# Miniprotein binders against q8gw64, part 10

Target 1, 233 residues: q8gw64
Amino acid sequence: SSSSQSLSFSSNSFSSQPESELLQALPSSKPKSPPLQLPWLIVGLGNPGKKYQGTRHNVGFEMVDALADAEGISMNTVNFKALFGKGVIGNIPIMLAKPQTFMNLSGESVGQIVSFYKIPLKQVLVVYDDLDLPFGKLRLLPKGGHGGHNGMRSIIDRLKGSRDFPRLRIGIGRPPGKMDTANFVLRQFNRQEQEELDHTFQTGLEAIRILLLEGFNKSATFVNTRKSMEQLS
Below, E stands for the ipSAE of ESMFold2; O stands for the ipSAE of OpenDDE; V2 stands for 0.75 times the mean of E and O plus 0.25 times the DockQ between their complexes.

## First folded at step 3 (miniprotein)

Design T8
Fold by ESMFold2-Fast, scan of step 3:
Structure T8 (fold): chain B 233 residues (1-233), chain A 83 residues (1-83)
Amino acid sequence: as target 1 above (233 residues)
Amino acid sequence: GSPEVEKLQEKLWELALRIYELADKLGDPEVAEKIYELLERAWQLADLIEKGNPEALKQAESEIKNLEKELRELEKEAKSLEK
């Protein structure tokens, strides 16, 4: 089964999307007008490799993967030290990135993407795990500090100290008892927690769609007025 | 922070990129399995380097050299397969 999973990842890593390229190349298609809007960058934070799959620290990766799957975006390229994909939501161009750097070097990837594509910082959304929110709770903020998250610190540093970019915080809660934070974030979600996260991810995907199509205030209101699964039970 | 930490992180990222590039080129399933093993090991080294203490960094340096040696061998195998 381990070999089977390895082969599945292998096949996925080799995949190309000839269909997308074929559709773009259709000779009867009228040329599109130049885009009136610069693209959004949506970044999920996590640690690459099988050891970290399903861990609390990788929930940002899982949210971006869920978004890519929902929107039909391939994450099969490596660029700017990230697994990278491009697509659209409605008429809004987007780029998806999962930095494959160490967590504390996530900014090396994000900084390069932002610089190369000249993305306004207010259109850079970072998705990551947050110890200060109850499990499954989402919070959408237009700016803020790193809150002790090493990936967020790295991004702020590489954006010349700017904190003025949106972030979607995914609550993982605080460690129980005497467990330290470093050990806690590397714990895997159990099946019950993963089912609860599926609801959180659906809410997060809708929040991202609202953010892109209807603006920050509507999305923040949507997110901030929702109750966590813990509060509903 | 530390120059030694930065140097090891840069080297590990170089090796990770080469692993991804090799995985993308391959048509041989058995060789692909070895590549995913190397990728797993590359990212396990991330935790070791993040510790930043002298003992961990010496271990990471040694394991990075071993990883590069194995990767180079697989890259040679992949080029042979092309022919």
Scores: ipSAE 0.000, ipTM 0.164, lowest interface PAE 14.6, mean pLDDT 76

## First folded at step 4 (miniprotein)

Design N3a (at its last look DockQ between E and O 0.63; V2 from the best seeds 0.00; counts 0 for: pae E 2.5 > 1.5, pTM E .741 < .8, other shape alone 3.493 > 2.5)
Fold by ESMFold2-Fast, scan of step 6:
Structure N3a (fold): chain B 233 residues (1-233), chain A 81 residues (1-81)
Amino acid sequence: as target 1 above (233 residues)
Amino acid sequence: GSDKEYTVEYVITVPGEFLSHMKGPDGEHMRRLAEETGTEIEVDESTGTVRITAPSQEALWEALDRIYQFMEDAEKRLSDE
């Protein structure tokens, strides 16, 4: 639902208004109570501290920061071992978290937030780097394993082995040559890569908005069928 | 008369066993929470729904944090029983 936005203006003639007449016929004098809504938690994964800023492993932090900026949410509080923000998209309360634990202990933060706020796992979205996707490509999945990602492993462990929570994977590509993955994920993005990630983040923000307001299937279709910047000719 | 300054509405469901402990005697805890956060809080005991109407996203989250703290406290009390 986009009831908080102004209606699109078009050059349609005055003779074409079946939609406005339909809208007038639908509303009752008393609107129905809204359906029960539950809060969402959106987690970006990374490592805390200045030496890890801008690294591939912290792209989840960068996506959450972009979401916070876009939605006017402050990330200046520390709670549950995370930099924490609270806001609303549409009429859906959301919490943003950047765990300030090391990557392999991210579940210590996420587990506490989920437990305290009684969040259904299907409304815990984890955003993180993925070696198996081309740089800049996004993939939204409703569940899955950790795929070797230590932050995801930690979260699954602290959620009592549950894998039934959505995740937004941000492609960082595979390391070149024989460089090990541990070294690769700690390398910083260069300026060109940062500029390409800005486009990826905008797509990700729209995917998150669709997820919250229109549901998982519409968001997954939107994001999973799009081409990354690196894959464009 | 209703307060027309409210612009954000949210509904949660609270287990019935928690609801009694959260409300406190004569609903005092919920009344005080609404007053202190500047929100309007309606409780339907038959369905266990708590409706919050807030003038801002900040006021909504102040009320939500307090409600989740009451739920945590109620859960601990029920565990002690």
Scores: ipSAE 0.290, ipTM 0.705, lowest interface PAE 3.6, mean pLDDT 81
Fold by ESMFold2, look of step 4:
Structure N3a (fold): chain B 233 residues (1-233), chain A 81 residues (1-81)
Amino acid sequence: as target 1 above (233 residues)
Amino acid sequence: GSDKEYTVEYVITVPGEFLSHMKGPDGEHMRRLAEETGTEIEVDESTGTVRITAPSQEALWEALDRIYQFMEDAEKRLSDE
């Protein structure tokens, strides 16, 4: 800008900073550039319909609903083949989406949103159930494959094979015995599991807030090193 | 009065090639957008940024949606050339 003050002595040199004296108050005459802000998309995966409510496969929907409730965001608008909500956390615009396609077509919804709002893929967080994570454990990853999850496969395919978007995985445990994985993910959580998931969702809400306000690494440290409620007997 | 006690301020980056479509003739699009959404909108062409000051998050998102629609329309028009 055109307004700045400069006072310098030869003994003061700070790389990438204006020259200053020790304990000098920062002058307010220099205008500050506002921080560059870009919107986020947070996608919760699941299957639409009453018969899928409360199933393990829909835990991504439940996480996004918990976030929407905590932030006062309405999820009653239908757009982009999703139940869709918009709000702000801090000074960051966010969009919440629950694709209303079946799971294996989730990419149709996500792709339309990303294209319209021109969202950088690094700011597309996908929240979904994970069979290989202990029940109630959260894991935040910056990229990766689909791990056999049909919703993630659909999204990766729609994004032209790109795997460079963050994921928040919600552990649902492994199927007991020789139960088929397709049948397991369609089983409903029992009452005790639902109560434990409330704590998981609170941790997930904090992880998402940290992600948006403080960055991926701080969020990943917070959530990936945290003990799950599973370790409580 | 039109002034609100609570304001939300946001800055979005707009690629330079879209700025002319977004502003419109003599800034007409930005003036209309600000009036219709109840926001204040400032464009800094040197940085390619648009600053939005809104009385609520709903007003902010209305303005943002209008800006995204202008960029979509501009992108479609440029690809048809």
Scores: ipSAE 0.391, ipTM 0.737, lowest interface PAE 2.5, mean pLDDT 81
Fold by OpenDDE base, look of step 4:
Structure N3a (fold): chain B 233 residues (1-233), chain A 81 residues (1-81)
Amino acid sequence: as target 1 above (233 residues)
Amino acid sequence: GSDKEYTVEYVITVPGEFLSHMKGPDGEHMRRLAEETGTEIEVDESTGTVRITAPSQEALWEALDRIYQFMEDAEKRLSDE
């Protein structure tokens, strides 16, 4: 009489309590109030009128026009003795200005814009031709003198001798041989020089975007560390 | 395409001396400016800030131009007193 002991397997129903994943409500980070911003002023230097179009001394105007075209900003407003456009890059209001004064009076226009819009000098970028830089070479500086440039002199004088504003210098090189500097800066670029400047303008655009969105140090590193095309050959 | 309502939010600093003048009686000047530019304008007197919410870049600049014009007109009045 083999007594088959029926082992009653007591099925312990482990009630798996659903771990209520406490969805820690990520604290709704109140959208950080947009940083307190003031408008930027980007000024290209040049002379007004057809006679000065495409001249070395007007490369600051061409850089501003290239920026206006790339950002879809219409340069159609006439005020403060400038032709200017207004737009936004990211969340930053920007003014692009071409003073319609002669080069030696550029400070009158820039001074009026800075005064009206209360722009801090650290947010005034001046773009201009530079004889002491090789052709097509960019240099971004946080401050400096006028270097003999009449437009830069006029701006510094109108800003009560202040030099503490950023500048993007565009190299036009020195006059060849015994050519007078005044005659050299008033010569038009040839087609090959213009094609090289188009690449300079694309680099300048990106440098300005980095300046606005990422700050001066990153932009200065980007611009000032680029080897000229001539140093890559 | 979902017309993503393009909203530009911008905050400017206005000197406290101009904020009192900018509001006008009961903030009426800023309300009128907001209505005429199609913007929303919030003034924080404690921080001296003006927040502009705009449906476009153009509307933002119209509001900014009017605010800065008001500041220039206030500076002229204070210099003539």
Scores: ipSAE 0.714, ipTM 0.872, lowest interface PAE 0.6, mean pLDDT 87
ESMFold2 (binder alone), look of step 4: mean pLDDT 72; pTM 0.642

Design N3c (at its last look DockQ between E and O 0.25; V2 from the best seeds 0.00; counts 0 for: pae E 4.2 > 1.5, pTM E .763 < .8, other shape alone 2.857 > 2.5)
Fold by ESMFold2, look of step 4:
Structure N3c (fold): chain B 233 residues (1-233), chain A 81 residues (1-81)
Amino acid sequence: as target 1 above (233 residues)
Amino acid sequence: GSDKEYTVEYVITVPGEFLSHMMGPDGEHMRRLAEETGTEIKVDESTGTVRITAPSKEALWEALERIYLFMEDAEKRLSDE
């Protein structure tokens, strides 16, 4: 307990409270050591531009926009080649990013953010469209490959080949008939699909909050088993 | 609620080799940072722990941004020498 070199710096220029209350203006709880916390980065993938708004390939952008709206975070700042927002959920600082590169260059943005803020890769969540999941299904994975997704390939390449970061995959279904996947992901969701996605986004918001506040395993249990259990019955 | 009534406490670790640059002469960089962001900042030099008490999310992020900028500048100075 000896040899403490703690220094305290505070804003003393303006106070609206009496002197006695200022001397007692400390947190209501005094834990022996507050937890060390590092910020989270949550990335939604998509292509920039009005042409791509509402397309299946931009569902990651929409998920992050829904989170930003729910948490009161502005996404109007451009930095790190992304539309970028900062906030706090609980006592955890978070950053939201929508890379404004083309999809296949998303790693340029993510890499700059991770390097600047020194974010551990396990606290980088990437949210994107998934052709191998039924429409509206969510899947949270702790790591993995890119599955042929150009945005994920770009991120993995920029992170020196690391695959050790969580991903939230949003199922967009498979193309009908013989339509190729490139054309399918550029089609817009119709009104019924958007109504269903609103529920998917609310589930995704809860999964992200659980991830941040309670950990990966509880979030994965919450989101991964809800519809997959019904499909197995 | 009101942002003026909100208080959040956050802890970040700064590498010891950057603490001197971050603090500045007589701690003036950190004192100025706290005044300009409206935060209270406590530094434990033995652990490199920086505790930030902020009245809002914006104030917390303003303080964090400045700390990250100090670390970036310190990294460049040490690399150039």
Scores: ipSAE 0.221, ipTM 0.632, lowest interface PAE 4.2, mean pLDDT 81
Fold by OpenDDE base, look of step 4:
Structure N3c (fold): chain B 233 residues (1-233), chain A 81 residues (1-81)
Amino acid sequence: as target 1 above (233 residues)
Amino acid sequence: GSDKEYTVEYVITVPGEFLSHMMGPDGEHMRRLAEETGTEIKVDESTGTVRITAPSKEALWEALERIYLFMEDAEKRLSDE
């Protein structure tokens, strides 16, 4: 009597619990509103008129003219006590300005432009001559004092004592021997100095492009880490 | 050469207090500005953003300057209230 043990296959009903995929709604990263693109103001400092053309104190004007030429910007508009041009670098509207006030009144012009266009001070680049930098040396700074420079003093005073705007300093060096500083800054560059400054302006315009398109830190690294021509010889 | 239609796009933010005065009735001021400058203007009232699409750099600047004039007039009106 062969007892057929009926193997009762207990059908274990695997209750497939539906894995409720908690679709963690990834917080819909609200598309960050495109960064507020505001116009940039680039101001070169100098004095108006033929007497001051090519002088050390007008190197800020020459840098702005070199940028205008490189970007195809016509410096033909007269407003806000400045000669200025309007252009676009990449997708950024820019104003290039040469205040036609005397150097000590540059703040009147810059203050009017900044007020009308509501330009944040972080987007006001001032380009000017600096006695405390070696000739042809560039220095980009995010802020600072006027360093005795009359144009920079006028701008800071008109901006209610604010110092929190970027500046591109162009080295003109110190006066030789016992020469008075006021007479030194009003001397024209010689031909050799002008040829060296043309290379400085090419570096300066690239630094301005980097500032606009890639931001302050990259531009400051680019400018401030360059060896002077004298350190490459 | 294919005249690659030059288009520049720029976005400005207008303070919300000035936006209503700048737009005028039914946005008519921005519509006329767009027509007269040859630009396209899109306003997002919720963000105060004004998007300008321009066929040239010159047209973009003309549109921007007219927007700044409207903002200046709005600022004057709000200071007299």
Scores: ipSAE 0.563, ipTM 0.804, lowest interface PAE 0.9, mean pLDDT 86
ESMFold2 (binder alone), look of step 4: mean pLDDT 73; pTM 0.642

Design Sa2a (at its last look DockQ between E and O 0.13; V2 from the best seeds 0.00; counts 0 for: pae E 5.9 > 1.5, pTM O .589 < .8, other shape alone 5.458 > 2.5, not compact 1.25)
Fold by OpenDDE base, look of step 4:
Structure Sa2a (fold): chain B 233 residues (1-233), chain A 107 residues (1-107)
Amino acid sequence: as target 1 above (233 residues)
Amino acid sequence: GSELERFLEDARELMEWIEETEKRLSDPDYGDSLEEVERLLEEHEKFEEELLARLPEVFRLLEEAERLLEEGPPDAEEILERLLELWRRWLELYELAEERRKKLEES
């Protein structure tokens, strides 16, 4: 009677404790506060006084006024021969300026502002009328010449011949026929031209916001590509 | 009344910070060694970031002042001018330190 002792192998169930995935909380890289941008100077070009209001040569002032109104910035401070408004777009401090010099002396004002605040020329946006652009068309450029524009000539000359500042050009078109250019730029817009410019200013506002918040290349694409699509239609 | 009082207090606190900042800017010795110049450039960048952080605050104070006062308070304009002058001086010092760094790397 061979008693087969059945050795009951107790299977020790090693309970594999689930390795708690220590989700190493990747240290939330605090989004590096977007590098605190230096103040931007946004200069509209025009002539001072009621007789120049609503004139083609003052469309740079109207664009700055439209920006001031849209951002709630008061254009009441007088310094450096300009009307100023100081404000913030997002986290970017901005100075809006309308030189109260005659157009051909705009560089005296702008050169004083840039020199006093030491604003990098890459952060000096000049907004002005352009005869070589169709009416109501915008063009953003990183640099360039004055194109015969007296205000832009004065600025470049005061900036020691530097051309390496951004410019928003607002198309006013060329004078019809043999009309003198000086007389043409001093004509007021008609109501229909003004209503078209109001739409141009809304596009210009968005272009300036993109320039400040997203940089030059995105803004230039936004402004300059719209013109390309309308030329293909 | 209470909004103007708050504005004047915020402007006073910012002016005190500017005066402390001016004392720190008084005579930056960037040293004679590459390692010391590099350390001071890193301290300079951090301080420039702090200085630039205050600019939006000064601009908001100016906007609030212009809303509350017909002419804006002179103190808020002075605060902005002083802060922008500090930034200007600080950039000029950083450029000088970068020129020192380059000369030490070439030696």
Scores: ipSAE 0.022, ipTM 0.316, lowest interface PAE 4.7, mean pLDDT 79
Fold by ESMFold2, look of step 4:
Structure Sa2a (fold): chain B 233 residues (1-233), chain A 107 residues (1-107)
Amino acid sequence: as target 1 above (233 residues)
Amino acid sequence: GSELERFLEDARELMEWIEETEKRLSDPDYGDSLEEVERLLEEHEKFEEELLARLPEVFRLLEEAERLLEEGPPDAEEILERLLELWRRWLELYELAEERRKKLEES
């Protein structure tokens, strides 16, 4: 083999005019149809019940609800201990789940869905609240630990210790003063915070679409380099 | 009753389609010229469109089976077996289609 095969020469700049006629003289490939892809499972984490609606710990539920609304996916089915929906985004089959266990038992729901539908773990996206990110910031990771999040701990345990699934973390900030984290995550967002989260959710929707249609690296570049709502405020 | 009979008939029809499709994907011909490869890729793209067009029906059958199982019928084991077999074969079709697509593009 030669080093010439290893060289990357992805683009040239033309100083005044493009070589459009020369480039068009090469055969234009027909646009490729999107390749078929195995199904995705997208999980939003939270606690069930009206008393937990709007809490910081339920922001994963809200992100999945926003996705379901935007993509026209019904979440009317109660199955696998979850509110559960099936649909298509582009050419990609997807399943949406909001486990209706308590947070620390989320793995019971997710494990059942993954086992029943044989979802590849690399196509299980878990969306949840993160204390270590500024309010409104999103972070997409391809794998990792639970970071002290009891829902993620439950999922990793039920997947036989596997950590090889992507996560979309939604920054909720740190508790003020010396407030304990358990109390903080169960407090509701105020009206202003909820309005600011709407912009975060729109960014999250786009990140998920890019993840599904264009791949992890492009989605991670899109979401991980954007300014958070906290930085804009 | 009639609802169960409809499910079983629809599942049988889809399974027959899956079996026909597996035969199509098992064709050892990946083309011996640029023109032949392009023809086979066009045929494969039409198949991929057909496969995706079937996905709503697959989801409908899965949801119908899940609903029937929640009613607690005496034949729950047969319904569950059909559901799992159908879903497993569907996922295997996706993998076969992707494998064939890759081989055609390598040609």
Scores: ipSAE 0.042, ipTM 0.486, lowest interface PAE 5.9, mean pLDDT 80
ESMFold2 (binder alone), look of step 4: mean pLDDT 78; pTM 0.702

Design Sa2s (at its last look DockQ between E and O 0.01; V2 from the best seeds 0.00; counts 0 for: pae O 10.9 > 1.5, pTM E .477 < .8, placed apart)
Fold by OpenDDE base, look of step 4:
Structure Sa2s (fold): chain B 233 residues (1-233), chain A 86 residues (1-86)
Amino acid sequence: as target 1 above (233 residues)
Amino acid sequence: GSELERFLEDARELMEWIEDPDYGDSLEEHKKFEEELLARLPEVFRLLEEAERLLEEGPPDAEEIRERLEELWRRWLELYRLAEES
C-alpha cells in the first residue's frame, strides 16, 4: 500500500495589491497651470476715422499697427471702446489696443480694459505722440505725467491719478513758427516724414520686443541711447 | 456754423440708424447687424473727434454734442455686445 504523499502545493495567493492604490499614489501632477501670466496691454493713442489717418497725433496707432503687422496679429476685435488684437510675442501673451474713444476719452477704454483683465499697470505700455521730442525720436519711460497730452491725461485720470505705467513716446517735434499745436498734431505727415517714421516703427517694434522678453531696463537702454538718424548724418 | 451743422446732421443720421428697432430680429439679421455696426464704427469715431475738435475750439454747444455722442457710443457698444453674445 504505497502511500502517495500528495504534496499539497499551497498556492500562495499573491494578493494582487489593487492597481487602484498605485494609480492613487501617482501624485496627480496636474501640471501646475503655468502661472497665468497676465497679458501685456500695449495701447496706441490716436483718433479713429479716416481724416486722422497718418496725422501726427495718430503715430501711436501707426506704431501699434506696425507691431500688429509684424507679429501677424489681426486688429479685428471690438470691445471696451477699442480695436483689439490678441497675440503672443515669444511666450508673452499680449493685447494690442487702439482706443476708439477720441484722444481725450482714451482713459475710458484703457481703464475698462485694465479693470476687466486685471492688468498690472507695470504691464500697460502706452505709445503716443510727443511734441517735446524731436521728430522720429523714441523715448521709453517707466512713469511720468501727461506732458499736456490729452490722451495721456485721460488715462492717468481714469487710473485714479496713477502715473506708474511704462510709456513709449514718439517724437513729432514742435509746430513750426506760430502754428497752433492742435492744428499741428492734426496735420498728416509728409512723404519724407512717413518714410523716416517707418524706420522709427522698426526701432519701436524691437524696443517693445526687448521690453517684453528682456525687461524694461534693457529696452530703455536700447531706445534712449539711440542717436536719431539726423545725428548719424 | 456750417461745419458744426453738418456734423450735427451726420450725428443725428447715425443715431437714427443705431436706434433702428428693426435691426437684429433674426440670427442672420443679427450677424448682418454686427457687420453693419462694424462698418459704421469709423463714422461714430469721425463724429466724436469732430466733437473733441469743437470742444478744443470752445463752441458753447460742444459739451452737449460730446454728451450726445458719448450716449451714441454707449448705445453702439451695447448693440455690438448683444450681437457678439447671440
Scores: ipSAE 0.006, ipTM 0.251, lowest interface PAE 10.9, mean pLDDT 77
Fold by ESMFold2, look of step 4:
Structure Sa2s (fold): chain B 233 residues (1-233), chain A 86 residues (1-86)
Amino acid sequence: as target 1 above (233 residues)
Amino acid sequence: GSELERFLEDARELMEWIEDPDYGDSLEEHKKFEEELLARLPEVFRLLEEAERLLEEGPPDAEEIRERLEELWRRWLELYRLAEES
């Protein structure tokens, strides 16, 4: 069946040489070489534990899980206070992380990974839930503040106040009526919402591939103007 | 219609600012401009969302809307890259 062939193809014939070659090409000093040769860190934010599974606050975890599944990357390592995986997209080495701290301590995990691997901050993508975007909408930004998100606040604080890293914001909408924001982000998505998010995640996967392979401007144009551009033809 | 006219007027104002910014010459002035550029980004996205709503309604001027959005977004990105490079 096609599922067995897909897994075998991804794990056997294509991955081994590019990974070894790319690792050997990575210098310890800060290079002038093209950015596509440097590793990326892609972080999905959320809270660990069964209580928080499927909540709006955990869509960052779900986006990274979707990416890991689509690219054949195992998230089988517990390190840096995170579920952690390594792989490649094209010729670009990447690391995926889901911090297993609570949300407001996500910076402890991210800071350790960035420091250990010497990852340039412009190659740290953080994926998280955003109350200021309509449900299912994506936005890719090159830098900025935390927007009131406690995980982003934690990361900025641990990066010594630096805001110079890209973020992929996933719109979760605003609560109906007078429900407070804190309770809203801890509500679980219903089945229909999760089905709609599957399309959002596919768009996010493509955006991340474009980001890594073609650069920020092309990815941001794809994500941030997607519906308008799709109606061009 | 009237909604399209309002959209084009709002986009015109933002485009005029983008095309003739007070960018400055020093590192401090460049950082201040970058902060202003980021501060106006919600307005850019508000216009993009308004345009998406208008396009879903099927207006006769879809090409004009797309052209204006492409200009606005490309110019914003170019100014942002110039500010970042400084």
Scores: ipSAE 0.006, ipTM 0.420, lowest interface PAE 8.9, mean pLDDT 77
ESMFold2 (binder alone), look of step 4: mean pLDDT 70; pTM 0.576

## First folded at step 6 (miniprotein)

Design A1
Fold by ESMFold2-Fast, scan of step 6:
Structure A1 (fold): chain B 233 residues (1-233), chain A 81 residues (1-81)
Amino acid sequence: as target 1 above (233 residues)
Amino acid sequence: GSDKEYTVEYVITVPGEFLSHMKGPDGEHMRRLAEETGTEIEVDESTGTVRITAPSQEALWEAIDRIYQFMEDAEKRLSDE
């Protein structure tokens, strides 16, 4: 009896793949067969609409837009309550999402995408603003709590309380003086801050490519060896 | 690398109970999908995997989306019975 059965369906001819071939790996024998590829979902958090464009809370949206531009991915499709793009980096299918729900309902979008595509949570990367990092600093973590971020809380809630998904935190710094945090995150970046974020986005794009192609540990090391513009000045 | 491949490959994990509903009689649904998208689809029932080999990113994502839609439809049907 067969331990496994495979069938192929093609546009022209039916075919069946050979089974039970003894596979051996010899040093320098030949290139390894490509590994099985699973999709990645990369989510940027923000609030929809022109009213919130350029605000600190929408830096996750800007990062995803920068990635889409760099990889030639169109973000003009609306699906799963998100502006949605699909592409491939290397041989890895990726989905990009900017939830078009308000921030505190971001999980309604992310949960639907994860459920429909059966995405492993370790391949769901969420990109968002972080008050506890200096402006422009990045941090890549494999898991964690929401830290008071309403978008992250919404995602964790819609993933049945799971915190076991990677996240790329983009530092926006703390509000000055006695300014309320809620008011601070809704303030727009000025032109100079946006120029400084261009360096942060370049580093983030490289980190995402390393994550997808070389794995989490190499990407986290890469991120941790960089200084923010605030720290360099 | 300097060597460019014509094909892109993707693997979807599908619960065994959904595979029968998704494949249709004599595998007709998967065959039609492969023909319409210009892809090669390999089903491994022992592992519950569906492997798609496509000539382009566009063809790959068309096949992926349709397989996930079949999976959603199968899950909905199974829940309603």
Scores: ipSAE 0.298, ipTM 0.655, lowest interface PAE 2.7, mean pLDDT 80

